# Designs tried in a protein design chat: VHH binders against Imidazole glycerol phosphate synthase subunit hisH (hisH). Part 35

Target 1, 214 residues: Imidazole glycerol phosphate synthase subunit hisH (hisH), of Cyanidium caldarium (Red alga) (q9tlq8)
Amino acid sequence: MKNIGIINCGMGNLHSVSNAISNIGFNPVIINASKDLVSFACSALVLPGVGSFDLAIDRLEKKNLIEPVKLWIQEDRPFVGICLGLQLLFEGSDEGSKPGLKIFNGYVSQFKHSLVKKVPHMGWNKLYFNRFNTIDNLVPHYFHYDLQPWAYFVHSYYIEPKDCYTFNTTSLTFYGKQKIVSSISYNNILATQFHPEKSGLFGLFILKRFLSSY
Below, E stands for the ipSAE of ESMFold2; O stands for the ipSAE of OpenDDE; V2 stands for 0.75 times the mean of E and O plus 0.25 times the DockQ between their complexes.

## First folded at step 20 (VHH; framework vhh_4orz_3)

Design v3 (from v2 with E105D; at its last look DockQ between E and O 0.75; V2 from the best seeds 0.66)
Fold by ESMFold2, look of step 20:
Structure v3 (fold): chain B 214 residues (1-214), chain A 121 residues (1-121)
Amino acid sequence: as target 1 above (214 residues)
Amino acid sequence: EVQLVESGGGLVQAGGSLRLFCAASGFTFSDHFMAWLRQAPGKRREWVAMINTGGETDYADSVKDRFTISRDNAKNTVSLQMNSLKPEDTAIYFCATEVWFTGSDFYTDYWGQGTQVTVSS
């Protein structure tokens, strides 16, 4: 059984992510310090989160996890970012003043009330996949069965990648008049704005497919 | 200002061939995937073919093995070679940028005015 490290940045959502990982046949372990990565011999790393950008960065700093997470990604090891965990991969956010992990070029912006019905974007919404650039080659499966995938969203900020095509955008979602990048896959990184752990069988399927491929 | 201008449509007999062209401007062409869509009389608009930045292609089942999409990044053009044409291929054909799918529905940011293809029995 593979150990999947779930980074504890002091935000909620750890229980639901742990349950999702267990349900798909992996062993979730909580990472509170860099030594936990070695001690548990983690096969993959998950950065979850809902809430405050700056607080998450501060807690990662206090746990000395900033550089270990960056090195994990630089070593091309399997990594999953969920909601705030996707946003932390960018340079910074309108939500706060702290720099992000700067894995990707781009910024995290607040929704404009002129473009959207209500903030936060909360609830089920559909995903649009490109047939060439999709999460772990899911496109043939979905188009063969004519599936319309839906995922659960809860966020007030969205990513604006500098170069979408260099970041391998894997899905789009529309909320009001705002088009958003709802997932990215690059090298061994999978990062989603939606919560796969709260997205039913679809969410568990994409996590299982990604974590099983490494 | 993104522009996609289709050409090469016309009337052709069943079993014949036709080649469509698309001239693209107003964006960095080599950074975009490209596609062809079509809309037959009384039918929903459907995707036909797609080509990524590296030249990899994909096709709708109804045209697979008969149609070939290609691109020329130096000339900012996309083409669609249509062979063994049938009356059912009669449609307005549109050049488009990346196509994003949700179930049987799809989205694209830009598509052209289209060119009429009519296949006679």
Scores: ipSAE 0.540, ipTM 0.786, lowest interface PAE 1.3, mean pLDDT 87
Fold by OpenDDE, look of step 20:
Structure v3 (fold): chain B 214 residues (1-214), chain A 121 residues (1-121)
Amino acid sequence: as target 1 above (214 residues)
Amino acid sequence: EVQLVESGGGLVQAGGSLRLFCAASGFTFSDHFMAWLRQAPGKRREWVAMINTGGETDYADSVKDRFTISRDNAKNTVSLQMNSLKPEDTAIYFCATEVWFTGSDFYTDYWGQGTQVTVSS
């Protein structure tokens, strides 16, 4: 059974992510330090999170996980970012002042009250898919047309990638009048603004398909 | 300002062919997926074809193997070759940017004014 490293940045949903990973047939292991990556011989990494951008960065720094994570991604090893984990991949956030991992160009922006009724975006919402954008057919066709796929969201900020379509945007979601990139699949990276671990069969399916491709 | 201008529509007999063109401006054309939509009288707008930045194509089942979408990034144009036309293909055809799907619904940022295609029996 393949070990999946769940990076512990202290930002919330480790238990639910671990359960999801286990449910789809992998062995979740918590990563607290760089040595854990070697010790557990992880096949993939998951960076989950809900909460403060700066705090997450700070904790990753204190754990000396910033460079190992960057190197992991650079080496084309499978990586999953969930919610805050997605946001941390970018250059920075309105939520804080610390730089992100800068894996992707772009910024994380706060929702505008003129466009949304309430913050955070919380609950189930619809996903819109592009017919082309899947790694190894990550999103099956029937999710595009036969079923209206919903995912669970909990976030107060959203990503604004530079040249967003170059990142193989996997899905869009509309919150109020705000269009958001709700997931991207780019090379060895799957990153979701929604929480696949809380998104029923669809979320588990996406995780399983991605992780099984490596 | 994003502009999409369709051309090439007209009247054709069943079994005939038409080639539609779309001239795009106001955005980085090569970075975007392009699509064709159509709307028949009394019907909702439907997706017809799409081409991604790499040149991969996809088609609605109703037009598959009859229509061919293509793009020319140097000219900022997207085309729709329509062969074996049927009366049910009669519609206003719209050039559009990326089309995103959720169930039977879809979203697109921009589309043109359209060009009329009429197929007589």
Scores: ipSAE 0.722, ipTM 0.853, lowest interface PAE 0.5, mean pLDDT 91
ESMFold2 (binder alone), look of step 20: mean pLDDT 81; pTM 0.819

Design v4 (from v2 with S104K; at its last fold request DockQ between E and O 0.74; V2 from the best seeds 0.66)
Fold by ESMFold2, look of step 20:
Structure v4 (fold): chain B 214 residues (1-214), chain A 121 residues (1-121)
Amino acid sequence: as target 1 above (214 residues)
Amino acid sequence: EVQLVESGGGLVQAGGSLRLFCAASGFTFSDHFMAWLRQAPGKRREWVAMINTGGETDYADSVKDRFTISRDNAKNTVSLQMNSLKPEDTAIYFCATEVWFTGKEFYTDYWGQGTQVTVSS
C-alpha cells in the first residue's frame, strides 16, 4: 500500500481528501512538517485547500513546508494540487498579497461581474478535454465520447496561466461567459480547480489512475 | 492577433484528391495543436483531423485512412491531404487551433474563414 502525503495548510477539506485516497486503495498520511515526508516515505504529495490564498501561504511558511514542497516538485515527484492547491502553484492572487509557490508562470484572478452573475462558482459543471491531453488518458474513454464529464467546483478565483496555457491545459470549463482552465498537467504534476474528491466516480478515477502510474 | 487563412479548395470529381493549406500567424505556432473542421450545407460544423505539437494525429472516423493532416513549424502551415474524395466530403473546410471536447460537443478558440471543397459525382 502506498502512502500519499496530504499537506495540512490549515484549510478545510483534509478529511474529504483523505477519504477519497483511502477509497481508491492508498494510505493517506497528513503532512504537518518536512520530516513527515521522510518518515512516511510518501509516494505522492497532495496539496489541497479551500479558502484564503495568503493564509495558506502563511501556514505553509510557519510549518517550514514551502521549500520542501518546491523541492518535491523540482525533483519531478508525483504531485496533485486541488482547488486552492492549484492556485498556490502560480505567482500570486487577486485574493491576497503573498507570493505563490511560483511553479508556473501566471496569476490567479477574481471573476469579473461582466462575465459571471454569481460568485463563488459553486456546483457541478462540465469539463472539456483535448484528445491529446494527459487527463484525457486518465479518464475512461467512454466518459469523453458518450457522456459529458462533470466535476464539482467551489471557488471565487481562477488561474490565468502564462506560457503553459495550450500545452499544459488538460481541461477547460465555462462559467457564465468566463472560460477557465479547470485542470493542468506538467511533468508529474496534476492540478485541478475542481474537487476530484467530491466529483463522484469521475473524480476518483482521475486520482486513482494518476496515483497508480508511479 | 491570431489569423488562420485557408487555401487549396475547389471542385473535384469523386475519387479525386485535393490538398488544403492553412497559413497561421499571430501566435507561437509550434506551441499549439492544430485541427481541420468542416461544415457541409445545412449541417453543423464538425471536426475532421487534428495534430499535436509532436506530430501525433487523430481523425474523425468518416475520413480516417483517406485524409492526412500535417504541419510545417518552420513555415507556420498546416495541410490536409484529402484522397479518395466522396460527395459527402463537400463542405467548407476550416483551419483551427486546439479542439476541446465534452461528450459530442466541441469548442475551439480560433478558426479561419474557410475554403470550399466540392466533390461531384
Scores: ipSAE 0.559, ipTM 0.794, lowest interface PAE 1.2, mean pLDDT 87
Fold by OpenDDE, fold request of step 22:
Parts: sequence; structure tokens; C-alpha cells
Structure v4 (fold): chain B 214 residues (1-214), chain A 121 residues (1-121)
Amino acid sequence: as target 1 above (214 residues)
Amino acid sequence: EVQLVESGGGLVQAGGSLRLFCAASGFTFSDHFMAWLRQAPGKRREWVAMINTGGETDYADSVKDRFTISRDNAKNTVSLQMNSLKPEDTAIYFCATEVWFTGKEFYTDYWGQGTQVTVSS
């Protein structure tokens, strides 16, 4: 059984992610330090999180996980970013002042009060997909089941990728009048603004499909 | 400003053919999927075809094997070859950027003013 590393940046519910990983047939292991990556012989990494952008970056820095994670991604090893984990992949955030991982170009922006009624965006919401089932677009593969997929969201900020289509945006979601990129699939990276671990069978499906491809 | 300008529409007899064109400007054409939509009188707008950046195509069941979507990135154009036209194909045809689907609903950022296609019996 393959080990999946769950990066502990001290944000969010690691237990929920761990359970999801187990449910889809993998062995979840918690990553607290760089040495854990080697010790557990992880096949993939998951960066989950809910909460403060700066705090997450700070904790990753203190754990000396920033460079190892960057290297992991650069080596085309499978990586999953969830919610805050997606946001951390970018250059920075309105929420804080610290730089992100800069894996993707773009910024994390605060919701505009003119476009949304309440912050945070919390609860189940619809996903929009394109109809092309490419190797790089894993999420749209679910569409052949003729189901309208919903996912669970908990976030107060949203990503604004530069050249978002270059990064293979895989889904959109509308919160109020705000269009948000709700998932990205690029090479070895799957990143979701929603929480697949809390998104029922659909969430488990996309995690399993992605992780099984490696 | 994003502009999508359709052309090539007209009156054609059933069984005939038409080729629609769309000239795109105001955005990086090669980075976007392109699509065709249509709206018949008194009906809702429906998706017809789409082509991704790699040239892969997809079609609505109603037009599959009769219509062909293509793109020319050098000219920033997308085309729709329509063969074996039927009266039920009568509609205003719209050029659009990438279409996103959720169940039976779809969304697109931009579409043109459309070109009228009329197929007589």
C-alpha cells in the first residue's frame, strides 16, 4: 500500500484528510518535518488547510518544509493542494504579507463585498467543468456519470491565477456574483479550493483518480 | 475589449451545407477553448460544439457527425462546418469562448452577436 504524506502546517482538520486517504485505499502519514518525507517513502503529498495564509507559511518555514515541498513539485512528484493548500501555491495573499510558494503565478484575493453577501464562502456549491477528458484534466472525468457535482467550500479568499488557462483550470464555481477558480490540474499538481475530503463520493473520486495515476 | 464576430450565416435548403466563421480579438486566442452556441426562436440557447487548445473537439448529440468545429490560431478564427443541415438547425449561431458545464447548465464568459442560419424544408 502506498503512503500518502499529509503535510502538517497546523491548519485544518488533518483527521478528515487522513480518513479520506484511507477510504480510497492509501496509507496516510503525517509529515511534520523534511525527514518524514524520506522516512515514510511517500508516493504523494497533500497540503491541506483552513485559516491564515501567513500562519501557514510561517509554520511550514519553521518546519523547514518550504524547500522540500518546492523540490517535490519540481521533481514532478504528485502533489495535492486543498483549500489553503491551493492558495499557498501562489505568490501571495491579501490575507497576509508573506510570500507564497510561488509555484503558480498569481495572487490570492479577498472577496469583494459588492459581489458576495457573506464571507466566508461556506457550504456546498456547484462545480462547472469543461467537457474535455485529458490526462491533465482529471476532474472532468467524473462528468461521464451524468451527475452534477457539488463540493464543500470553506474559504474567505479566492485565487486569481495569471494565465489561469495555462495552468489548466479544471473547474469554476460561482459564489454570489464572483466567479472563482475552484480547481486546477497542472502536470503533477491537483489543487482544489473546495475540500474533496468533505465532498462525498465526488471528492473521494477525484482524489483516488489522481493518486492512482502515479 | 473582447470581440467575437460571426459570419457565414444565411438561407440554405435542407441537406445543404454552410460554413460559419468567427473572428476573435481582445484576448489571447490560443489560450482559450472556443465554442459554438445556437438559439432557435422561442428556445433557450444551447451548446453546439467546442474545441480545446489542443484541437480536440466535442459536439452536442444533435449535431454529431454533421458539424465540424475547427480553429486557426494564427488567424484567431474558429469555424463551424455544417453539413446535412436540417430545418431544426435553424437558429442564431453564436461564437463563444470556453463553455463550462454543470449538469444541464452551462456558462461562458464571452459570445458574439450571432449569425442567422435558416434551413428551409
Scores: ipSAE 0.747, ipTM 0.867, lowest interface PAE 0.5, mean pLDDT 91
ESMFold2 (binder alone), look of step 20: mean pLDDT 81; pTM 0.818
OpenDDE, look of step 20: ipSAE 0.723; ipTM 0.854
ESMFold2, fold request of step 22: ipSAE 0.517, 0.515, 0.492; ipTM 0.785, 0.784, 0.781
ESMFold2 (binder alone), fold request of step 22: mean pLDDT 80, 82, 81; pTM 0.803, 0.822, 0.817
OpenDDE, fold request of step 22: ipSAE 0.744, 0.616; ipTM 0.867, 0.813

Design v5 (from v2 with S104D; at its last look DockQ between E and O 0.73; V2 from the best seeds 0.65)
Fold by ESMFold2, look of step 20:
Structure v5 (fold): chain B 214 residues (1-214), chain A 121 residues (1-121)
Amino acid sequence: as target 1 above (214 residues)
Amino acid sequence: EVQLVESGGGLVQAGGSLRLFCAASGFTFSDHFMAWLRQAPGKRREWVAMINTGGETDYADSVKDRFTISRDNAKNTVSLQMNSLKPEDTAIYFCATEVWFTGDEFYTDYWGQGTQVTVSS
């Protein structure tokens, strides 16, 4: 059984993500300090979406996890970012003033009321897939499986990549008139704006396919 | 501004061949996937062929083995070689950027004005 490290950004419990990881056949372990990455011998690392952008950065700093997480990614070890965890991979956010992890070029922007009627974007919404850049080869299986291309979203900010092709855009979503990059991949990174742990069988399938590859 | 300009359409007899061309400008062509769409009289617009940045291709079942998409990143062009043409291939053909699918529906950011292809018996 492989250990999957779930970064604790000061919440104390991470039940939905832990339950999803357990349900798909892996052993979730909570990461509270850099030593936990080594002592648990984690096969993959999950940065879930909790709190505000600046608060998440502050809590990672207080736990001395900023550099270890950046090193994990730089060493091309398996990594999953969920919601805020996707956003933290970028340079920064209009939500706050602290720099992100700067793995990718671009910024995080707030929804404009001229383009959407309600903020946050909350609830189930469609995913659009490209036939070449699929989440863990999901598109070929979707054509042969009875899976729904819907996922659960809850966020007030969305990524605006600066260089559109420094990573693979693996899905798009539309909320009002706003086009959203709803998932990306690059090397051993999978990151989603939606919550796969709350997205039913589709979400579990994506996580299982990705984590089983390592 | 993004511009996609198709050419090479025309009238051809069944069994014949045509080659369509698309000239692209206003974006970094080598960073984008490209596609061909078509719309026959009285039908919905449909996806025909696509090609990614690395040259990998995919085709709709109705044209597989008869049509070939290719790209030239040096000239910012994409082309569609159409062989063994049938009257059912009669349509206006559009050059497009990346095609995104949800079920049987699709979305693309940009497409051209199109070029007419008419296949006679």
Scores: ipSAE 0.625, ipTM 0.832, lowest interface PAE 1.0, mean pLDDT 87
Fold by OpenDDE, look of step 20:
Structure v5 (fold): chain B 214 residues (1-214), chain A 121 residues (1-121)
Amino acid sequence: as target 1 above (214 residues)
Amino acid sequence: EVQLVESGGGLVQAGGSLRLFCAASGFTFSDHFMAWLRQAPGKRREWVAMINTGGETDYADSVKDRFTISRDNAKNTVSLQMNSLKPEDTAIYFCATEVWFTGDEFYTDYWGQGTQVTVSS
């Protein structure tokens, strides 16, 4: 059974992610240091998170996981970012002052109250996909799989990718008047603003498909 | 400012052919999926065809094997070759950017003013 490393940023959703990983047939292992990656022979990494951008960066730094994670991604090893984990891939955030991992160009922006009534965006919301998604793609065509294109969100900020990273937008979601990139699939990276571990069969399906591809 | 300008519409007999064109400006054309939509009288706007940045295409079931979408990135144009036209193809045809779907709904950022296509029986 393949070990999936779950990076511990101390953001409180390790248990749910671990359960999801186990549910889909993988062995979750908690990563607290770089040596854990080798010790557990991880096949993939998951960076989950809910909470403060700066705190997450700080904790990763203290655990000396910033460079190992960057190297992991650079080596084209499978990587999953969930919610805050997605946001940490960018250059920075309105939430804090620390630099992100800078895997992707762009910033994480705070929701504007002029466009949304309540913050955070919390609960189930619709995902919009393009029609080029097939069974062979990371994100299933929901008409083929009889899955509802809904996912569970809990976030107060959203990503604003720059350059061509928008090409790899996997899904869009609308919160109030705000269009958000709700997921990105770029090479070895799956990153979701929603929580696949809390998104029922659909969420588990995309996790399983991605992790099974490596 | 994003601009999409359609052309090529007209009156044609059933079984005939038309080729629609769309000239795009105001954005990096090659970085975006392009699509065609249409709206018949009294009906909701519907998706017709789409082409991604790699040139892959997809079509609504109603036009599959009859319509062909293509793009020219050097000219910032997208075309729709419509063959074997039917009266039910009568509609205003719109050029659009990326189309995203959920259920029976779809979203697109931009679309043009449209060009009228009329197919007589």
Scores: ipSAE 0.619, ipTM 0.815, lowest interface PAE 0.6, mean pLDDT 91
ESMFold2 (binder alone), look of step 20: mean pLDDT 81; pTM 0.814

Design v6 (from v2 with T97V; at its last look DockQ between E and O 0.01; V2 from the best seeds 0.00; counts 0 for: placed apart)
Fold by OpenDDE, look of step 20:
Structure v6 (fold): chain B 214 residues (1-214), chain A 121 residues (1-121)
Amino acid sequence: as target 1 above (214 residues)
Amino acid sequence: EVQLVESGGGLVQAGGSLRLFCAASGFTFSDHFMAWLRQAPGKRREWVAMINTGGETDYADSVKDRFTISRDNAKNTVSLQMNSLKPEDTAIYFCAVEVWFTGSEFYTDYWGQGTQVTVSS
């Protein structure tokens, strides 16, 4: 059974992610240091989070995981970012002052109260897919176009990617009048603003499909 | 073994209030989302309220502004304060751990035996 490393940033959703990983037939292992990546022979990494941007960066730094994670991604090893994990891939956030991992160009922005009724965006919301961006490798057509699945969100910020040509926008979601990129897929990276581990069969399915492709 | 034990249900008149409690054991309570579900006679079980590990809450539209979910991590309890109760709130209420949805369907890791809430006209 393949080991899936779950990077521990202490953001409180490790158990949920671990359960999801187990449910789809993989072995979750908690990554607390760079040596864990080798010792557990991880096939993929998951970076989950629901807390503070700066706190997550700080904890990754303290654990000396920033460079190993960046190297992992650069080596085209499978990587999943969830919620804050997605946001950490960018240059920075309105939430804090620390730099992100800078895997993607862009910034994480705070919701505008003029466009949304309340913050955080919390609860189930619809995913919208662009049929011109094929995601059939991750999401079957019936999920993609026929069912229009819902996913669970808990976030107060959203990504504003630059250089959109560098990744595929997998899905969009509308919160109030704000359009948000709710997931991206690019090479070895799957990153979701929603929580796939809390998004029913759909969420588990996309995780399984992605992780099984490696 | 995971255990969820609900209490606080009963008969109440419309406009009244009840407070439900759920005592949880067998897992690290503070690390999990908690939720309340309910099932009315002849209807499917539905989600009512949820509280995450950070204390943020979400509610079904039908109970919004009337119900309040809270948790006490020190006591491993989750509560549901139900105000302005209506006859349509009559149901068995279940405490649940880690509820997740796709569309109108949902899954939860665990749920209790439930407590009956009856609201009379």
Scores: ipSAE 0.222, ipTM 0.552, lowest interface PAE 1.2, mean pLDDT 89
Fold by ESMFold2, look of step 20:
Structure v6 (fold): chain B 214 residues (1-214), chain A 121 residues (1-121)
Amino acid sequence: as target 1 above (214 residues)
Amino acid sequence: EVQLVESGGGLVQAGGSLRLFCAASGFTFSDHFMAWLRQAPGKRREWVAMINTGGETDYADSVKDRFTISRDNAKNTVSLQMNSLKPEDTAIYFCAVEVWFTGSEFYTDYWGQGTQVTVSS
C-alpha cells in the first residue's frame, strides 16, 4: 500500500483529503514537520489548503517545509496541489505580500467585480478540458450524452500563469465573465483550483488516475 | 488583435482533395494549440482536427485517416489536408485558437470568418 503525504500547513481540508486518498486505495499520512518527509517513504505529496496565502507560507516556513517541498518537486516526484496549494506554486498573490514557492511563472489575482458579481466563487461549476494531457482522455471515457464534467470550487483568487500556460493547462472554468485556469499539469505535478476531494466520483477518479501512475 | 484568415476552400468532386490554410497573427502562435472546426448547413459547429504546440494531433472520428492537420510555427500557419472528400464534408471550415471541451460543447475565444468547402456528388 503506498503512502501519500498530505502536508499540514495548518490550513485545509485534511480530513476530506485523507478520506479521498483512502477511498482510492492509498494510505494517507500527515506531514506535520520537515522530518516527516524523511521518515515516510511517500510515493506522492499533496499540498491542500484553504484560506490565506501569506499565512500558509508562514506556516510552511515555521515547519521548515518550504525548501523540502521545492526539492521534492525539483526531483520530479509526484505532487498534487489543491486550491490554495495550486496558488502557492506561483510567484505571489494579490491576497498577500509574501512570495510563493515560485514553481511556475505567473501570479494569483483577485476577482474583479466588473467581471463577476459574487465572491467567493463557491459551488459546482463545469470544466472545459484540453485534449492533449494525461487527463484529456477522461473526456471521452467519462461522458455520457449531455453530461458535463463539474467540480466543486471555493476561492476568491485565481491563477494567471505566464509563458506556457496553454500547453500545461488541463482545464478551464468560467465564472461570470472571468475565464479561470481550473487545473494544470506539468511533469509530475497535478494542481487544481477546484477540490477533487469534494467533487464526487469525478474528483476521486482524477486523483486515482494520477497517483496510480507512480 | 487576434486574426485568423482561412483560405483554400472551394468546390470539389466527391473523392477529391483540398488543402486549407490559416494565417494567424496578433498572438504568440508557437505557445498555443490550434484547431479546425466546421459547420454544415443547418447543423451545429463541430470540431474537426487539433494540433498542439509540439505537433501532436487529434481528429474527430468522422475525418480520421482522411484529414491531416499540420502547423508551421515559423510562418504562423495551420493547414488541413482533406483527402477522399465526401458530400457530408460540405461545410464552412473555421480555424480556431485553443479549443476546449465540456460534454458536447466546446469553447474558443477566437475563430476566423471561415472558408466554404463544397463537395458535390
Scores: ipSAE 0.456, ipTM 0.727, lowest interface PAE 1.7, mean pLDDT 86
ESMFold2 (binder alone), look of step 20: mean pLDDT 82; pTM 0.826

Design v7 (from v1 with S104K E105D; at its last look DockQ between E and O 0.74; V2 from the best seeds 0.65)
Fold by ESMFold2, look of step 20:
Parts: C-alpha cells; sequence; structure tokens
Structure v7 (fold): chain B 214 residues (1-214), chain A 121 residues (1-121)
C-alpha cells in the first residue's frame, strides 16, 4: 500500500481528503513537517485547499514546507493540488499579498460581479473535457465523452493562467458568464479547482486513476 | 483579434470530394488545437474533426475514414479533406479553436462565419 502525504495547512479539515485516499486503496499520512515526507516514504503529495492564500503560505513557511514542496515538484514526483492547492501553484492572488509557489505563470482573481451574481461559487457544476490523450489520463473511461461529469465547487477566486501552453488545461467550467479553468495537469501534477474528495464516484475515480498511474 | 476564415465550400455530387480551408490569424497558431464543426439546416451545430498541436487527429463517428483534418503551422492554415460525400454531409462548415466536451454538448472560444457545403443526389 502506498503512502500518500496530505499537507496540513493549519486548522484545516483533512478528514474528507484522508477518507477519499483510504477509499481508493492508498494510505493517507498527514504531513506537518518536512521530515514526515522522508519518514513516511510518501509516493505522492496532496496540497488541499484550506484557509486563505496568505495563511496557507504562512503555514507552509512555519512548517518549513515551502522548499520541500517546490523540490518535490521539481523532481517530477506525483502531486495533487485541490482548490486553494491549485491556486498556490500560481504567482499570487487577489485574496492576499504573498507570492504563491510560482510553479505556473498566472494570477488568481476575484470573481467579477459583472460576470457572476453570487460569490462564492458553491455547489455542483459540470466539467468540459478535452478529447486528446491528456484528458484520457484524467477522465475515467467509465465516464466517456458522452457523459456529463459534475464536481463540487466552493471558492471565491479562480486562476487566470498566463502563457497557458506551459501546462495542459484538462477541464473547463462555466459559472455565470465566467469561464474558469477547473483542472490542469503538467507532468506528474494534477490540480483541480473543484474538490474531488467531495465529488462522489467521479472525484474518487480521478484521484485513483492519477495515484495509480505513478 | 482572433480571426478564422473558411473557404472551399460549394456544390458537389454524392460520392464526390471537396477540400475546405481555414486561414487563422490573431493568435499563436502552432500552440492551439483546431477543429471543424458543421450545422445542417434545422439541426444543432456538431463537432466534426479536431487536430492537436502535434498533429494528432480525432473525428466524429459519422465522418471517420472519409474526412481528414490537417494543419500547416508555417501558413497558419487548417484544412478538411472530405471524401465519399453523402447528402447528409450538407451543412455550413465552421473552422474553430479547441473544442471542449460535456456529454454530447461542446464549447469552443472561436469559430468563423462558415462555408456552405451542399451534396446533391
Amino acid sequence: as target 1 above (214 residues)
Amino acid sequence: EVQLVESGGGLVQAGGSLRLFCAASGFTFSSHFMAWLRQAPGKRREWVAMINTGGETDYADSVKDRFTISRDNAKNTVSLQMNSLKPEDTAIYFCATEVWFTGKDFYTDYWGQGTQVTVSS
């Protein structure tokens, strides 16, 4: 059984992510310090979305996890970002003033009330997928192109990538008039704006497919 | 500003062939997926073919093995070779950018004004 490290960003609720990892046949372990990455011999790392942008960065700094997470990604080791964890991969956010991890080019923006009437984007919404091989790695064959996969969203900010050719956009979602990038991949990175741990069998299948591929 | 301009449409007899062209401008063509859509009278717009940046292709079942999409990154063009044409291929054909699917529905950011293809007999 492979150990999957789940980064604890402070007061956050890790139960749903841990349950999802267990349900798909992996062993979730909580990462509170860089030594935990080594002592548990983690096969993959999950950065869940809990708290505000700046608070998450502060918590990673306090736990001395900024550089170990960047190194993990630089070494092309399996990584999953969920909600805030997707956003932290970018340069910064309207939500805060601290720089992100700067893995990808782009910025995290507030929803504009000219395009959406309610913030946060909360609830189930549908995903639009690409038909080429990168989407086949992220979308279960059980949910063929003819199926409408839905995922659970709860967020007030969304990524605006710059130079989008650096990574694969693997799904899009529309909230009001705003098009959002709802998931991305690059090498051994999967990152979603939705919460796969709260998205039923579809969410569990995405996590299982990704974690089993590496 | 993104522009997609189709050409090459016309009238052709069943069993015949036609080649459509699309001239693209206003974006870095070589870094974008491209597609062809079509819309027959009284029907919803349908996806026909798609080609990624590396030249890999995919097709709707109704046109597979009869139509061939290709691209020329040096000339910023996309083409659709249409062979063994049938009356049900009669439609306005649109050049488009990346196509995203949810069930049988799809989304694309840009498409052109289209070119009419009419298959007689």
Scores: ipSAE 0.529, ipTM 0.782, lowest interface PAE 1.4, mean pLDDT 86
Fold by OpenDDE, look of step 20:
Structure v7 (fold): chain B 214 residues (1-214), chain A 121 residues (1-121)
Amino acid sequence: as target 1 above (214 residues)
Amino acid sequence: EVQLVESGGGLVQAGGSLRLFCAASGFTFSSHFMAWLRQAPGKRREWVAMINTGGETDYADSVKDRFTISRDNAKNTVSLQMNSLKPEDTAIYFCATEVWFTGKDFYTDYWGQGTQVTVSS
């Protein structure tokens, strides 16, 4: 059974993510330090989070995980970012002042009250897909036309990639009048603004499909 | 300002062919998926074809194997070759940017004024 490393940033959803990973047939292991990556022989990494951008960065720094994670991604090893984990991949956030991992160009922006009724965006919401940018084209073919896909969101900020369409944007979601990139699949990276671990069969399906491809 | 200008529409007999063109401006064309939509009288607008930045194509079942979408990034144009036209293909055809689907519904940021295609029996 493949070990999936779950990076511990202390942002509160480790248990749910671990359960999801286990449910789809992998062995979740918590990563607290760089040595854990080697010790557990992880096949993939998951960076989850629901809390503060700066706090997450600080914790990663204190654990000396920033460079190992960046190197992991650079080496084309499978990586999953969930919610805050997605946001941490970018240059920075309105939420804080710390720099992100700078894997992707762009910034994380706060929702504007002029465009959304309330913050945070919390609950189930619809996903929009194109027929090209998919994990093995499975998502569009399976959920696109036959089932309206929904996912669970809980976030107060959203990513603004500098060249969003140069990434394989997997899905869009509308919160109020704000269009958000709700997921991207780019090379070895799957990153979701929604929480796949809380998104029922759809979320588990996406995780399993991605992790099984490596 | 994003502009999409369609051309090439007209009247054609069933079994005939037309080639539609769309001239795009106001955005980085090569970085965007392009699509064609159509709206028949009294019907909802429907997706027809799409082409991504890599040149991959996809088609609605109703036009598959009859229509061909293509793009020219040097000219900022997208085309729709329509062969074996049928009366049910009669519609206003719109050039559009990325089309995103949720179930039977779809979203797109921009589309043109459209060009009329009429296929007679």
Scores: ipSAE 0.724, ipTM 0.849, lowest interface PAE 0.5, mean pLDDT 91
ESMFold2 (binder alone), look of step 20: mean pLDDT 81; pTM 0.817

